# VHH binders against Uncharacterized protein F14F9.5: the designs that were tried, part 22

Target 1, 296 residues: Uncharacterized protein F14F9.5, of Caenorhabditis elegans (q9guc9)
Amino acid sequence: TSYSTSNGIRLMTFNIWNSGANVENGQQKIAKHILMVNPDVVALQEVYANVTRNLTLMLGHPWVAVERNHEYPDTAILTRHVLIPNTNLSTSGAVGVKIMLRTGFMIHFWSLHLDYTSYGPYAANNKLVDKLDQIMAGENVGRGPQIYEILNLPMMKKWMEKVEDVPIFIAGDFNGPSHLDWTEQTKKIHGDWVIRWPATKELEEREFSDTFREIYPNVVSDPGITWSTVNKFNPEWNYTIPEPQDRIDFLFYKGPVVPYQILTYSGCEKPQRIPFHSKNDYPSDHFAVFADYTFI
Below, E stands for the ipSAE of ESMFold2; O stands for the ipSAE of OpenDDE; V2 stands for 0.75 times the mean of E and O plus 0.25 times the DockQ between their complexes.

## First folded at step 6 (VHH; framework vhh_podentamig1)

Design q12 (from q10 with R27F; at its last look DockQ between E and O 0.02; V2 from the best seeds 0.00; counts 0 for: pae E 18.4 > 2, unsure alone 62.3 < 65, off the site)
Fold by OpenDDE, look of step 6:
Structure q12 (fold): chain B 296 residues (1-296), chain A 122 residues (1-122)
Amino acid sequence: as target 1 above (296 residues)
Amino acid sequence: EVQLVESGGGLVQPGRSLTLSCAASGFTFSTYAYGWYRQAPGKQRELVAAIYGGSTLYADSVKGRFTISRDNAKNSIYLQMNSLRPEDTALYYCAAGWSIGYDEDSEEYDYWGQGTQVTVSS
């Protein structure tokens, strides 16, 4: 059963791992798990061409979708509410849209998939790395600039001007951890590094709230790991080196809403690790994240 | 200290019903998701049912037969098991956490009870 309130909304971010291509019946499973969570809006990442059409067909009415582009969307937004026409925004790593909920509330919603190259935690966990710049390499040229690109869009600025009336949500796979998670308390599991990850830090500076850290302030007891369901060891080293596990999928918000629940999600069946993942019921190498908000 | 204590398990005949209870203490009850897991001999632990806010989730194998519920006033969750089958025989665990689903590598981030045995046999 689904939980619905007259002034509530459930949002989900779901990296669908190359549109389900890595598991049997991947697209069907993507649809299945969306329906199991039954969010109002879904931020999708790693969306191939025509996949949103297939998903909306499988999900059925009233599900609709917007995607970053038709050729290679990568990012898309699904909703069982109303997409406002001509409100679509796109950047190199994100798609945004205005949505009217059937309850009458309006939201601005972003799905983002930041650059995946030069994943910082790899460098952080390398004992030979002694310079912060080595860890920040992917942030400086990829993920950081992409966040700025979103925030500096003229229409996004307009959205932010109206944020007191219409909340803005930024959801997606950041392909980088949060500055809130890499602290003095957690440095032992992060190669003894305390890192102010730029993407999440920038959002904080713009007064966006990290929903998960708001609900779960203890970074040690509630790490909120989203990477990975299946990548536990590095295959390049014959699975002898552990894959850094981090929270990299986020739901940020700004505006007149209050979160009251946020969870990671990986279905009912245990995902098998790579390379035994092909029959996994849960079709992603990321935990999905969903959160419930109340409009105030 | 966080504690989850299961009760209500036992031996029942096929087709019968059983209700499991889990009492939680040591943390804010309303902030976490709750779930019932089970592990049969020689099988992996699996999520049976979860409750998060006002939403529920069920494994396909128990859908329509089991019902998970919560009582915030009692800091408790329940699993009503109807139409029990021999294949439902397992050690049933109560869990609390920020994750829906099972991951052995993340077990340390969840709170678990000690389990209650459910045996369905003629």
Scores: ipSAE 0.674, ipTM 0.866, lowest interface PAE 0.7, mean pLDDT 93
Fold by ESMFold2, look of step 6:
Structure q12 (fold): chain B 296 residues (1-296), chain A 122 residues (1-122)
Amino acid sequence: as target 1 above (296 residues)
Amino acid sequence: EVQLVESGGGLVQPGRSLTLSCAASGFTFSTYAYGWYRQAPGKQRELVAAIYGGSTLYADSVKGRFTISRDNAKNSIYLQMNSLRPEDTALYYCAAGWSIGYDEDSEEYDYWGQGTQVTVSS
């Protein structure tokens, strides 16, 4: 069912940057890059109304979609496999569903887009900031509670109880770094901070594995940056301060699968940076991430 | 079309000053990052100074002696070079792009001038 093995699966997470609105022919380019990666399931973030319909038309049969149940979906899941009816879950920042591969293997899959306000690295890299709670403002009132919301849904608890039968994947844009990347070894590039970012730490405490950091345990040699392909100076300050570069798009898993490959992806051409991005072949300000797993 | 034209180079005695200018045309001046690079014979090209918005960067070897500035009304970037030394002898390039310099790698800039020679000698 996967590109590389008969009992495998390729998963992708792709923040599509305002549904492709920032790049010429952006939705066509989003669909093109999904086809080039050739995933089984895609977690999308920054999804506007009607965009999944347009994308599935461009991708063609058998691609289908589920969106977060909200007037402004923001998150969605695309797959070329079978969405199991009546298994859709929605939270304030995520959509989840059960998917059956054509081989009969099952997965539970989440696409999430955590709150973007009070982005912690802006405060942490400000040399005038000297207290942890200045850095953690968005974590304590947005991103942290959103992870808690997912993990404590009654149906998610049932999925966790049966995780050795059906693996659970949590994919998406966390709008915050991993606690695995902000360490004593890397603190000099992080404003001299070592921070246990709650969203990723909570998943680790529930024994989810960070696929990228499992395959590439060395943060220095393999930073895995996903933010940003085009934003190197902070736009909120008229580009007068550097934009922190971090890995903020993740694929987490728990259950009977083994990962064997993960890559950050931005197409074949180097993206041009803001403000020269409008003709980019790769239509996003995030790198996409895709990974391959084998069912055990 | 898009052009960067350097001027102001020449022969100068050690300890003296020189001002380099770079006239930019063919694009919106205020939205680009600008850099001065230099290349001495047998050396890799190196960043000297860069400016974007209100931010400036300088190579350690020129801090306190060189000043980058820009004049949006004249679409021009300047490098004021004070207390010149023989090791400042190089071909100086103006560059424009959407980011400011990495190590000695210059591939991030979209456009480059032809260069202006600065020679510091008695």
Scores: ipSAE 0.000, ipTM 0.130, lowest interface PAE 18.4, mean pLDDT 84
ESMFold2 (binder alone), look of step 6: mean pLDDT 78; pTM 0.784

Design q13 (from q4 with S31T F98W; at its last look DockQ between E and O 0.12; V2 from the best seeds 0.00; counts 0 for: pae O 15.2 > 2, placed apart)
Fold by OpenDDE, look of step 6:
Structure q13 (fold): chain B 296 residues (1-296), chain A 123 residues (1-123)
Amino acid sequence: as target 1 above (296 residues)
Amino acid sequence: EVQLVESGGGLVQPGRSLTLSCAASGFTFSTYAYGWYRQAPGKQRELVAAIYGGSTLYADSVKGRFTISRDNAKNSIYLQMNSLRPEDTALYYCAKDWSIGWYEPTEDDYDYWGQGTQVTVSS
């Protein structure tokens, strides 16, 4: 697929599932699918050491990368545009950078991978759980604070002050659902819970827009599930208990852009479920998400 | 033993309505998603409708005419078919999803199937 970016941009978030370690030729497949989508910028999660280097080599010029750190990046950003030197920011679960598009537009872009522990939907779907605090455990000590950390960085505040001129994008695996998805309409698939998930709620309060819900406002007809391509059962129970499926990979934006398309992505071949996943063409247990925006 | 048993099929004239039922047993009914499939003679089996909790999806060919629903108290799935057409003639199958997961289900997402109930729409 070809995409013109004369006055637009395509963004992608892609949890690469332990850097493709769970499928044959995983890194090559990661690169393949990035090229197939051909985004301007990619937010990567679960990035191992040296993986960004390998990916940029496979992708070729002009692809470049920034990563959270060198020892264990976890989060990284790939782009076929220009990374502005000395603008990268890092938190415990994210990396941010200023990017100059070859068209001349500027953006601020975050890739995040929030804490994975105490995944709330597990508790929500447990019939023995009757207290909201049990569901919110991972939010209160992990994911919530991590969002707060990003938003309270001095440089992020400066970015926010200039958001009318330079849009900010926050993309990644939140390891938690959206407050927009857990509503009265959907409570039957969420253990009868209606939950205001803090991470996404905080972004809303800061006037960030959830691209997917903007394009698809109906939570029933368009659930936008990103977890999971392959994990359909809980592995701790010998794959006999259903795995909660949810939207946990997001593209948020604030500033002078308008989205006009967003899609989940898992390649052209249906991934096989665990434990038959090793030969999957699509190398992740998450659906990727990509979206198209127009600068205004 | 997991069982899915369809009922309600039959011969009807075009424009009429029919309700299919699927009774499930042998597992926790409320935990899973479900679907109705159909297979016409000489054609591939196709998804008609699916239900995940309260969320539903439909094939374009049946949108506005068919409604899938569930009754957890009765461990049953239903397919209300209105404004039936000759092209709706098929063997209809009830299917249990592998999980409570939901994303563009295919036949591979279902681990148990009923034996099917025949629907014939003819003048």
Scores: ipSAE 0.000, ipTM 0.213, lowest interface PAE 15.2, mean pLDDT 90
Fold by ESMFold2, look of step 6:
Structure q13 (fold): chain B 296 residues (1-296), chain A 123 residues (1-123)
Amino acid sequence: as target 1 above (296 residues)
Amino acid sequence: EVQLVESGGGLVQPGRSLTLSCAASGFTFSTYAYGWYRQAPGKQRELVAAIYGGSTLYADSVKGRFTISRDNAKNSIYLQMNSLRPEDTALYYCAKDWSIGWYEPTEDDYDYWGQGTQVTVSS
């Protein structure tokens, strides 16, 4: 394929929807789709206890994993390369580690899963509020602080100081849209709002690049939706409000790499919508995202 | 109400060009995948081209001659057909879908279809 070279890397982020519990043979299907994408490193979200053990068994040698928490991991990283000892980091919503590729290239990699409460797009898109501070109240409680927590870890600060030697990737389910997608150009499909969503804005302030939006700068022609493969409308409102469709799964990077391809991924068969999803081949309610980079 | 309206068909000589358009209404245009299919009399509909985001897919019989594109500002998709041949004679349909995976889409992968526009290539 054209997806990997001796100086390349493929990264994937994959929210696995309650560790595959919502789909028949979900864990087997998760492993199948990882093998089909053929990534070097995978950021996982919604990881239950023991699930990475099962997944690495199915993927086979040399796949290994690192998780946040033993009983309540939620986030994990899988790789077929080498996890560098004593480099694992954990926050309330993320796990990070240094990885050495078999080629000798090094990366710092994060899998994150940000807080989902008080989802601002529902309020904005449905005109339920008329002031920015009402929308921002939910963002300033969970998702914003969780990005700040990552960026202020002492070891993360050291990674940032050396970012021109070893690139840093931040991948995962942000549970919120990008400030790059809610713009003047797109406000008509976002309840007439232009919103600087804090989590992605903070990463831009630290000079991280949004891989999808770098490769596809036109938000109108290339929306990049990752939520949802199966949800059309919101059951918590008795199906009276459409489910906001947004790009909420991201691959951010900083350092000496150049991206050259990124895709949203939902497998080879059309997903059936809730409640008819249990036999889906693709076992998640999020699209996965994978991207290819070249080291420089 | 979701509507897809094809236009731009007609009678044309072999080797000439046509541009088909499909105007979409009743939904948010930019968030979906789109395809062009064609159906000759007495035959099944067949894929011509599909587009999602910046990615395109073409049937082997039209690669290098046809180009699918979209204009989100006009809520439209287009099929530029160059070097037309008599075997391109068909009723051309546009179709809308939520997403397309890693495989060639089939007509079952599209939720909504237009009524079609006729292209006839003859001397």
Scores: ipSAE 0.000, ipTM 0.158, lowest interface PAE 15.1, mean pLDDT 81
ESMFold2 (binder alone), look of step 6: mean pLDDT 81; pTM 0.816

Design q14 (from q10 with Y102W; at its last look DockQ between E and O 0.01; V2 from the best seeds 0.00; counts 0 for: pae E 19.5 > 2, unsure alone 60.9 < 65, off the site)
Fold by ESMFold2, look of step 6:
Structure q14 (fold): chain B 296 residues (1-296), chain A 122 residues (1-122)
Amino acid sequence: as target 1 above (296 residues)
Amino acid sequence: EVQLVESGGGLVQPGRSLTLSCAASGRTFSTYAYGWYRQAPGKQRELVAAIYGGSTLYADSVKGRFTISRDNAKNSIYLQMNSLRPEDTALYYCAAGWSIGWDEDSEEYDYWGQGTQVTVSS
């Protein structure tokens, strides 16, 4: 496999949709799809208490986990490699850790789940607002500050100082689109808006690279949609308004690695839409994303 | 804090074996990850092997030749070095990671021994 080389790594981000509660045998199916992707490290979002324990039991040795928070984890990281002790970092929406691969290579890895309560992309796509400042108000309260929180942790600043020795990966569900995807070329499918979404823009300004968009620079031919496998109409409007379809799950990196493959993933069976989703083989309303990198 | 003292280095012929020892003292031994690094003159330190719990990792250059182990009763970490080559000549360091982990830059809570010299020559 592409991750079996001595200098390679496969990373995955997987929003597990209420810890699999929305499909039959959801946690078993989550574990199955992790094994089918066969990643080295997984960023999880929508993690309930005790779920990482259940998942690591199903995945088997040597899988281990770290969670953001004991009571309400929401984000977690799984790996088949070594979690370096006492390197855990937590924020309001993320967990980070240093991982040592069996080859001795090290990475810094984040799983994040940003504020989902802001409706900026939804309002823009459905023309519910007509001024940029109305769209940006939600971003300046939720998702923007959450990225800033991560980048300003003292230990994250130390990780950034040494990034040319140990790469940093930021993976997860941003709950908002990329500034790279809402462009002049795509504005017609985004309610005629071109918007510099702050969360992804801030990472670009700190010289993180968006793996998907680096490999697939053409936003028209390769949209990379990750939301949604099952939600095409908004349930908050009794399914009468289209749900915005966007790429909102990302793998960002900085440091001495080169990506060479990235895929959206939803298993081998087409998911049934809400409300017919309970028997789906793929247990999430997000596509997972996985990518392969080689160390330089 | 952890104090680390290496021993077992020396001059050996190519193809021979050595066992390096690292005696750890101070805090409870079981709470740290431990490893061996080496540094040749004028070169950067490199990871040789690491042990944490039941897991071990090896550099590709030493796989099948070197074995790391831990003896909790003796509070010690070992590196068995077989089939030694001239390129294995280096100062070998024992290291322990607490909150920051294994890194070539020493930080607070990264503990290093003084090193033991291994020289492989005819």
Scores: ipSAE 0.000, ipTM 0.122, lowest interface PAE 19.5, mean pLDDT 81
Fold by OpenDDE, look of step 6:
Structure q14 (fold): chain B 296 residues (1-296), chain A 122 residues (1-122)
Amino acid sequence: as target 1 above (296 residues)
Amino acid sequence: EVQLVESGGGLVQPGRSLTLSCAASGRTFSTYAYGWYRQAPGKQRELVAAIYGGSTLYADSVKGRFTISRDNAKNSIYLQMNSLRPEDTALYYCAAGWSIGWDEDSEEYDYWGQGTQVTVSS
């Protein structure tokens, strides 16, 4: 894989599915697919201890990493550029850092992994659910507050004050859909619900742009599904009930950049569904998402 | 919608070269990835090569032998296949979409050609 980015940047979000633990040679495969996409920066989710060290070793120079913490990172950032020292930020579900690109441009970059509990689409697709609060349960106690936590960090506020000079990217697994995707046009496939998902709505209100929806405004023709590569049916019901498929992995941006491409990624080989996933070349139950931006 | 029409397939001997062409018409999207997929008898469809935003991606099995390219003036995608092997025998598809890779669900959101047969045999 090769690309030219004189004034550009490629960003990727990649839930690595428990650090590749669910497939053979998972960490090697994670590294492989990162190299195939060859982004400038990668937002990782479901990162175990020491996994970033292993990945940077496999990726080789000049790849470096920052993680949320050492004990259980969950979120991490990989880059083949320069991490600015003492700029790391951590929340309950995210890690942020300032990165200097080798071209001289600087970015603020977040990798997030929001709470996974009480996935809203399950409730939305339950015919017995008739109250919005039942759908919003996980948003109210988990995902919503976590986004708010990131946005309210004093240093994040400082970053936002300087956003005209240094763009901010928020990438990751939101474990929830977008308010832009659950509309009147799509309500038939969402249990007849139109939902303003708080996490993405909050970012919109803070003038962050959803890269995918910006590039692809038609929610019907271009749903941008990221969940799931392998979870197609609910295992709790002996795989008889379809698993809701949604876009839950996002790349948000704010600042002086313009996206010109965004794609989902699942490797060259077709991933096999659970429970036949162990030999999958692509090591994740999420589609990865990567996007290209130009600095302006 | 995007219409894709493949050409250039045929029967070739091992070690030979072949170039596939894909002509795109209709509403083409510069933001889409364009790619070549193949499906051999009894095997799953697989991504062979993709071109997107000036970047290219190749399956391990074809890396170093195949080259994907595009001509924007002709609205065409090409796959130069060198050092062909019997295992390269397949129906080759041109595709366009926002997803790189192939799964049963993503196929619904991609544009596909009808395919061109490539047979490598002595």
Scores: ipSAE 0.861, ipTM 0.936, lowest interface PAE 0.5, mean pLDDT 94
ESMFold2 (binder alone), look of step 6: mean pLDDT 78; pTM 0.787

Design q15 (from q10 with S99T; at its last look DockQ between E and O 0.01; V2 from the best seeds 0.00; counts 0 for: pae E 18.7 > 2, unsure alone 61.0 < 65, off the site)
Fold by OpenDDE, look of step 6:
Structure q15 (fold): chain B 296 residues (1-296), chain A 122 residues (1-122)
Amino acid sequence: as target 1 above (296 residues)
Amino acid sequence: EVQLVESGGGLVQPGRSLTLSCAASGRTFSTYAYGWYRQAPGKQRELVAAIYGGSTLYADSVKGRFTISRDNAKNSIYLQMNSLRPEDTALYYCAAGWTIGYDEDSEEYDYWGQGTQVTVSS
């Protein structure tokens, strides 16, 4: 894999599905697929203790990492560039850091993993649900507040003040869809609901751009599904009910960059569905997402 | 929509080379990944190689032997296959989309050719 990096950057978000615990040689496979994509920065979710250390060892120099905490990171950032010391930020569902690229460009980068409880699309696809509040339950108590927490950090506000000089990227698993995807055009596949998902809406209101939706404006032809590679039917119902498939992994940006490519990724081999997933070469139940940007 | 037409398949002996071509027409997207997939009898479809934004990606099984390239002027994608092996025998498909990788449920969002047969046999 090769690409021009003179004035560009490749960013990736990768939910590593409980640190690869659900497949054979999961951590090795995580490292493998990171190297195959060869991003400049990776937002990791579902990171266990010591996993970033193992990954950086497998990836080799110059890969380095920052994690939300040492006990249970959940979120981490990998990069083959330079982490600026004492710039890391942590919230309940995210870690942020300033990175200096080897080209000299600077970025502010967030990896987030929002709350997973009360996944809205389940309620939306339940014919017995007739109130929006039932769909928004997880958003109101979990995912919404977590986005707000990131945006209201004093240092994040400082980053936003300097966004014209240093772009901010927010990448990760939002455990919720985008308001841009749940529209009148797509309501038939979403239980006849049009939903303004608050996490993504809040970012839009703060003038962050959704990279995928910017590059692919047609929500019908290019849904950009990231959930799921393997979870196609709900195991709680003996795999009789289809699992809602949605775009829930995002790359947001604000600042002096222009995206020119964004793709979902699931490796070369087809992942097998749950419960036959143990030997999958691709170690995640999420599609990874990576995008290329040019500094302007 | 994008239309993809593969060509160049055939019967070859092990160790020989073959070049596949994929001609793209219609509304082509520069942002899409273009790739070659293959499906052998009784096996799952797999990604062989992809080209996207100046980057390339290869399956482990073909790395070092196959090369994917594109000619934008001709709206074509190519797969140079060297050192062919019997296990490379498959129906080879050209594809375009926003996904790198194969998922049956996501296939509807990709553009696919009809495929070209490659048979490697002594």
Scores: ipSAE 0.894, ipTM 0.952, lowest interface PAE 0.4, mean pLDDT 95
Fold by ESMFold2, look of step 6:
Structure q15 (fold): chain B 296 residues (1-296), chain A 122 residues (1-122)
Amino acid sequence: as target 1 above (296 residues)
Amino acid sequence: EVQLVESGGGLVQPGRSLTLSCAASGRTFSTYAYGWYRQAPGKQRELVAAIYGGSTLYADSVKGRFTISRDNAKNSIYLQMNSLRPEDTALYYCAAGWTIGYDEDSEEYDYWGQGTQVTVSS
């Protein structure tokens, strides 16, 4: 039977856009789409207080959650598998935990939500901007340091030492593009910039793999856009200019797994743009991303 | 959903003023962009003015003569039309949506009133 021989895992990252507050029946729709994707583990971003309790009630047994340890959780992890006690980690922008699958396989899993301020693509796509430090403002003071914080936790270093036994996944909303997407081939659509975005570059230097770009190496033919389902015009300009569209939600991995599928997801019904989004079936302004891996 | 009801149109002499009102009702008023469009006989519908989040946009033909404003407490959008000309004669529509100022083909997302006639004639 498939369950008795299953060597697979499906992981999902899902920025839930203010915990579904922007869409009618948003939390019920969040739960519906999690069930439709049928993942083993979900990284959530934009998580308000009590939302994981509501979601696990709607998803039903055996779904459980862990939240970032803070008054405003913002990030959480849901799973239908077993959260290993005393393995929860929290940073300024992330939550991590060890999970045992019902099959007995183990993973280390992170949900992250990096700082949103000084969003680099706004500066890079502004033709009046001609200095790199104008583009990098949020990277060097927010997003980059937040990745460094995760990578330098003592327990994360121990997870890295054992990565060939237990894979590590880092999933979430980076609030910035990948250095793999902003290349010489794509600079024309990126304000003529080639930028080594530090958050994703730091992960590459630690030999994490970007699942989407591994499966789809051609950035021109397969851009993998995750921002945005509903925001097609820039809010900083009162929606009078186009909003930069980029891949900013990622699934990274390191360790003994092989990815074989990854998809951006927004349900079966085309989302309506802001401000006509309130009745959307898909309750977020980000595409979700899910990927399938085989343990080796 | 948003329901829009225009009022304040009528017959007026050149050089005079009118104020158009648009009463909005629905789930979220403050999160929508609102605009006034007009359609004269034999012409395409055109944007007159738009407002969102304290920013305003005007067609060149009305700039300096027309003023769009909002009153969130009354759920209303206004168009103050000064120094009216015969060329301002049109059916004026209140609209809500993202088509204001950038994409006419996204009408599937728009909410429209039924329109109020403004006629400027001696």
Scores: ipSAE 0.000, ipTM 0.110, lowest interface PAE 18.7, mean pLDDT 83
ESMFold2 (binder alone), look of step 6: mean pLDDT 78; pTM 0.781

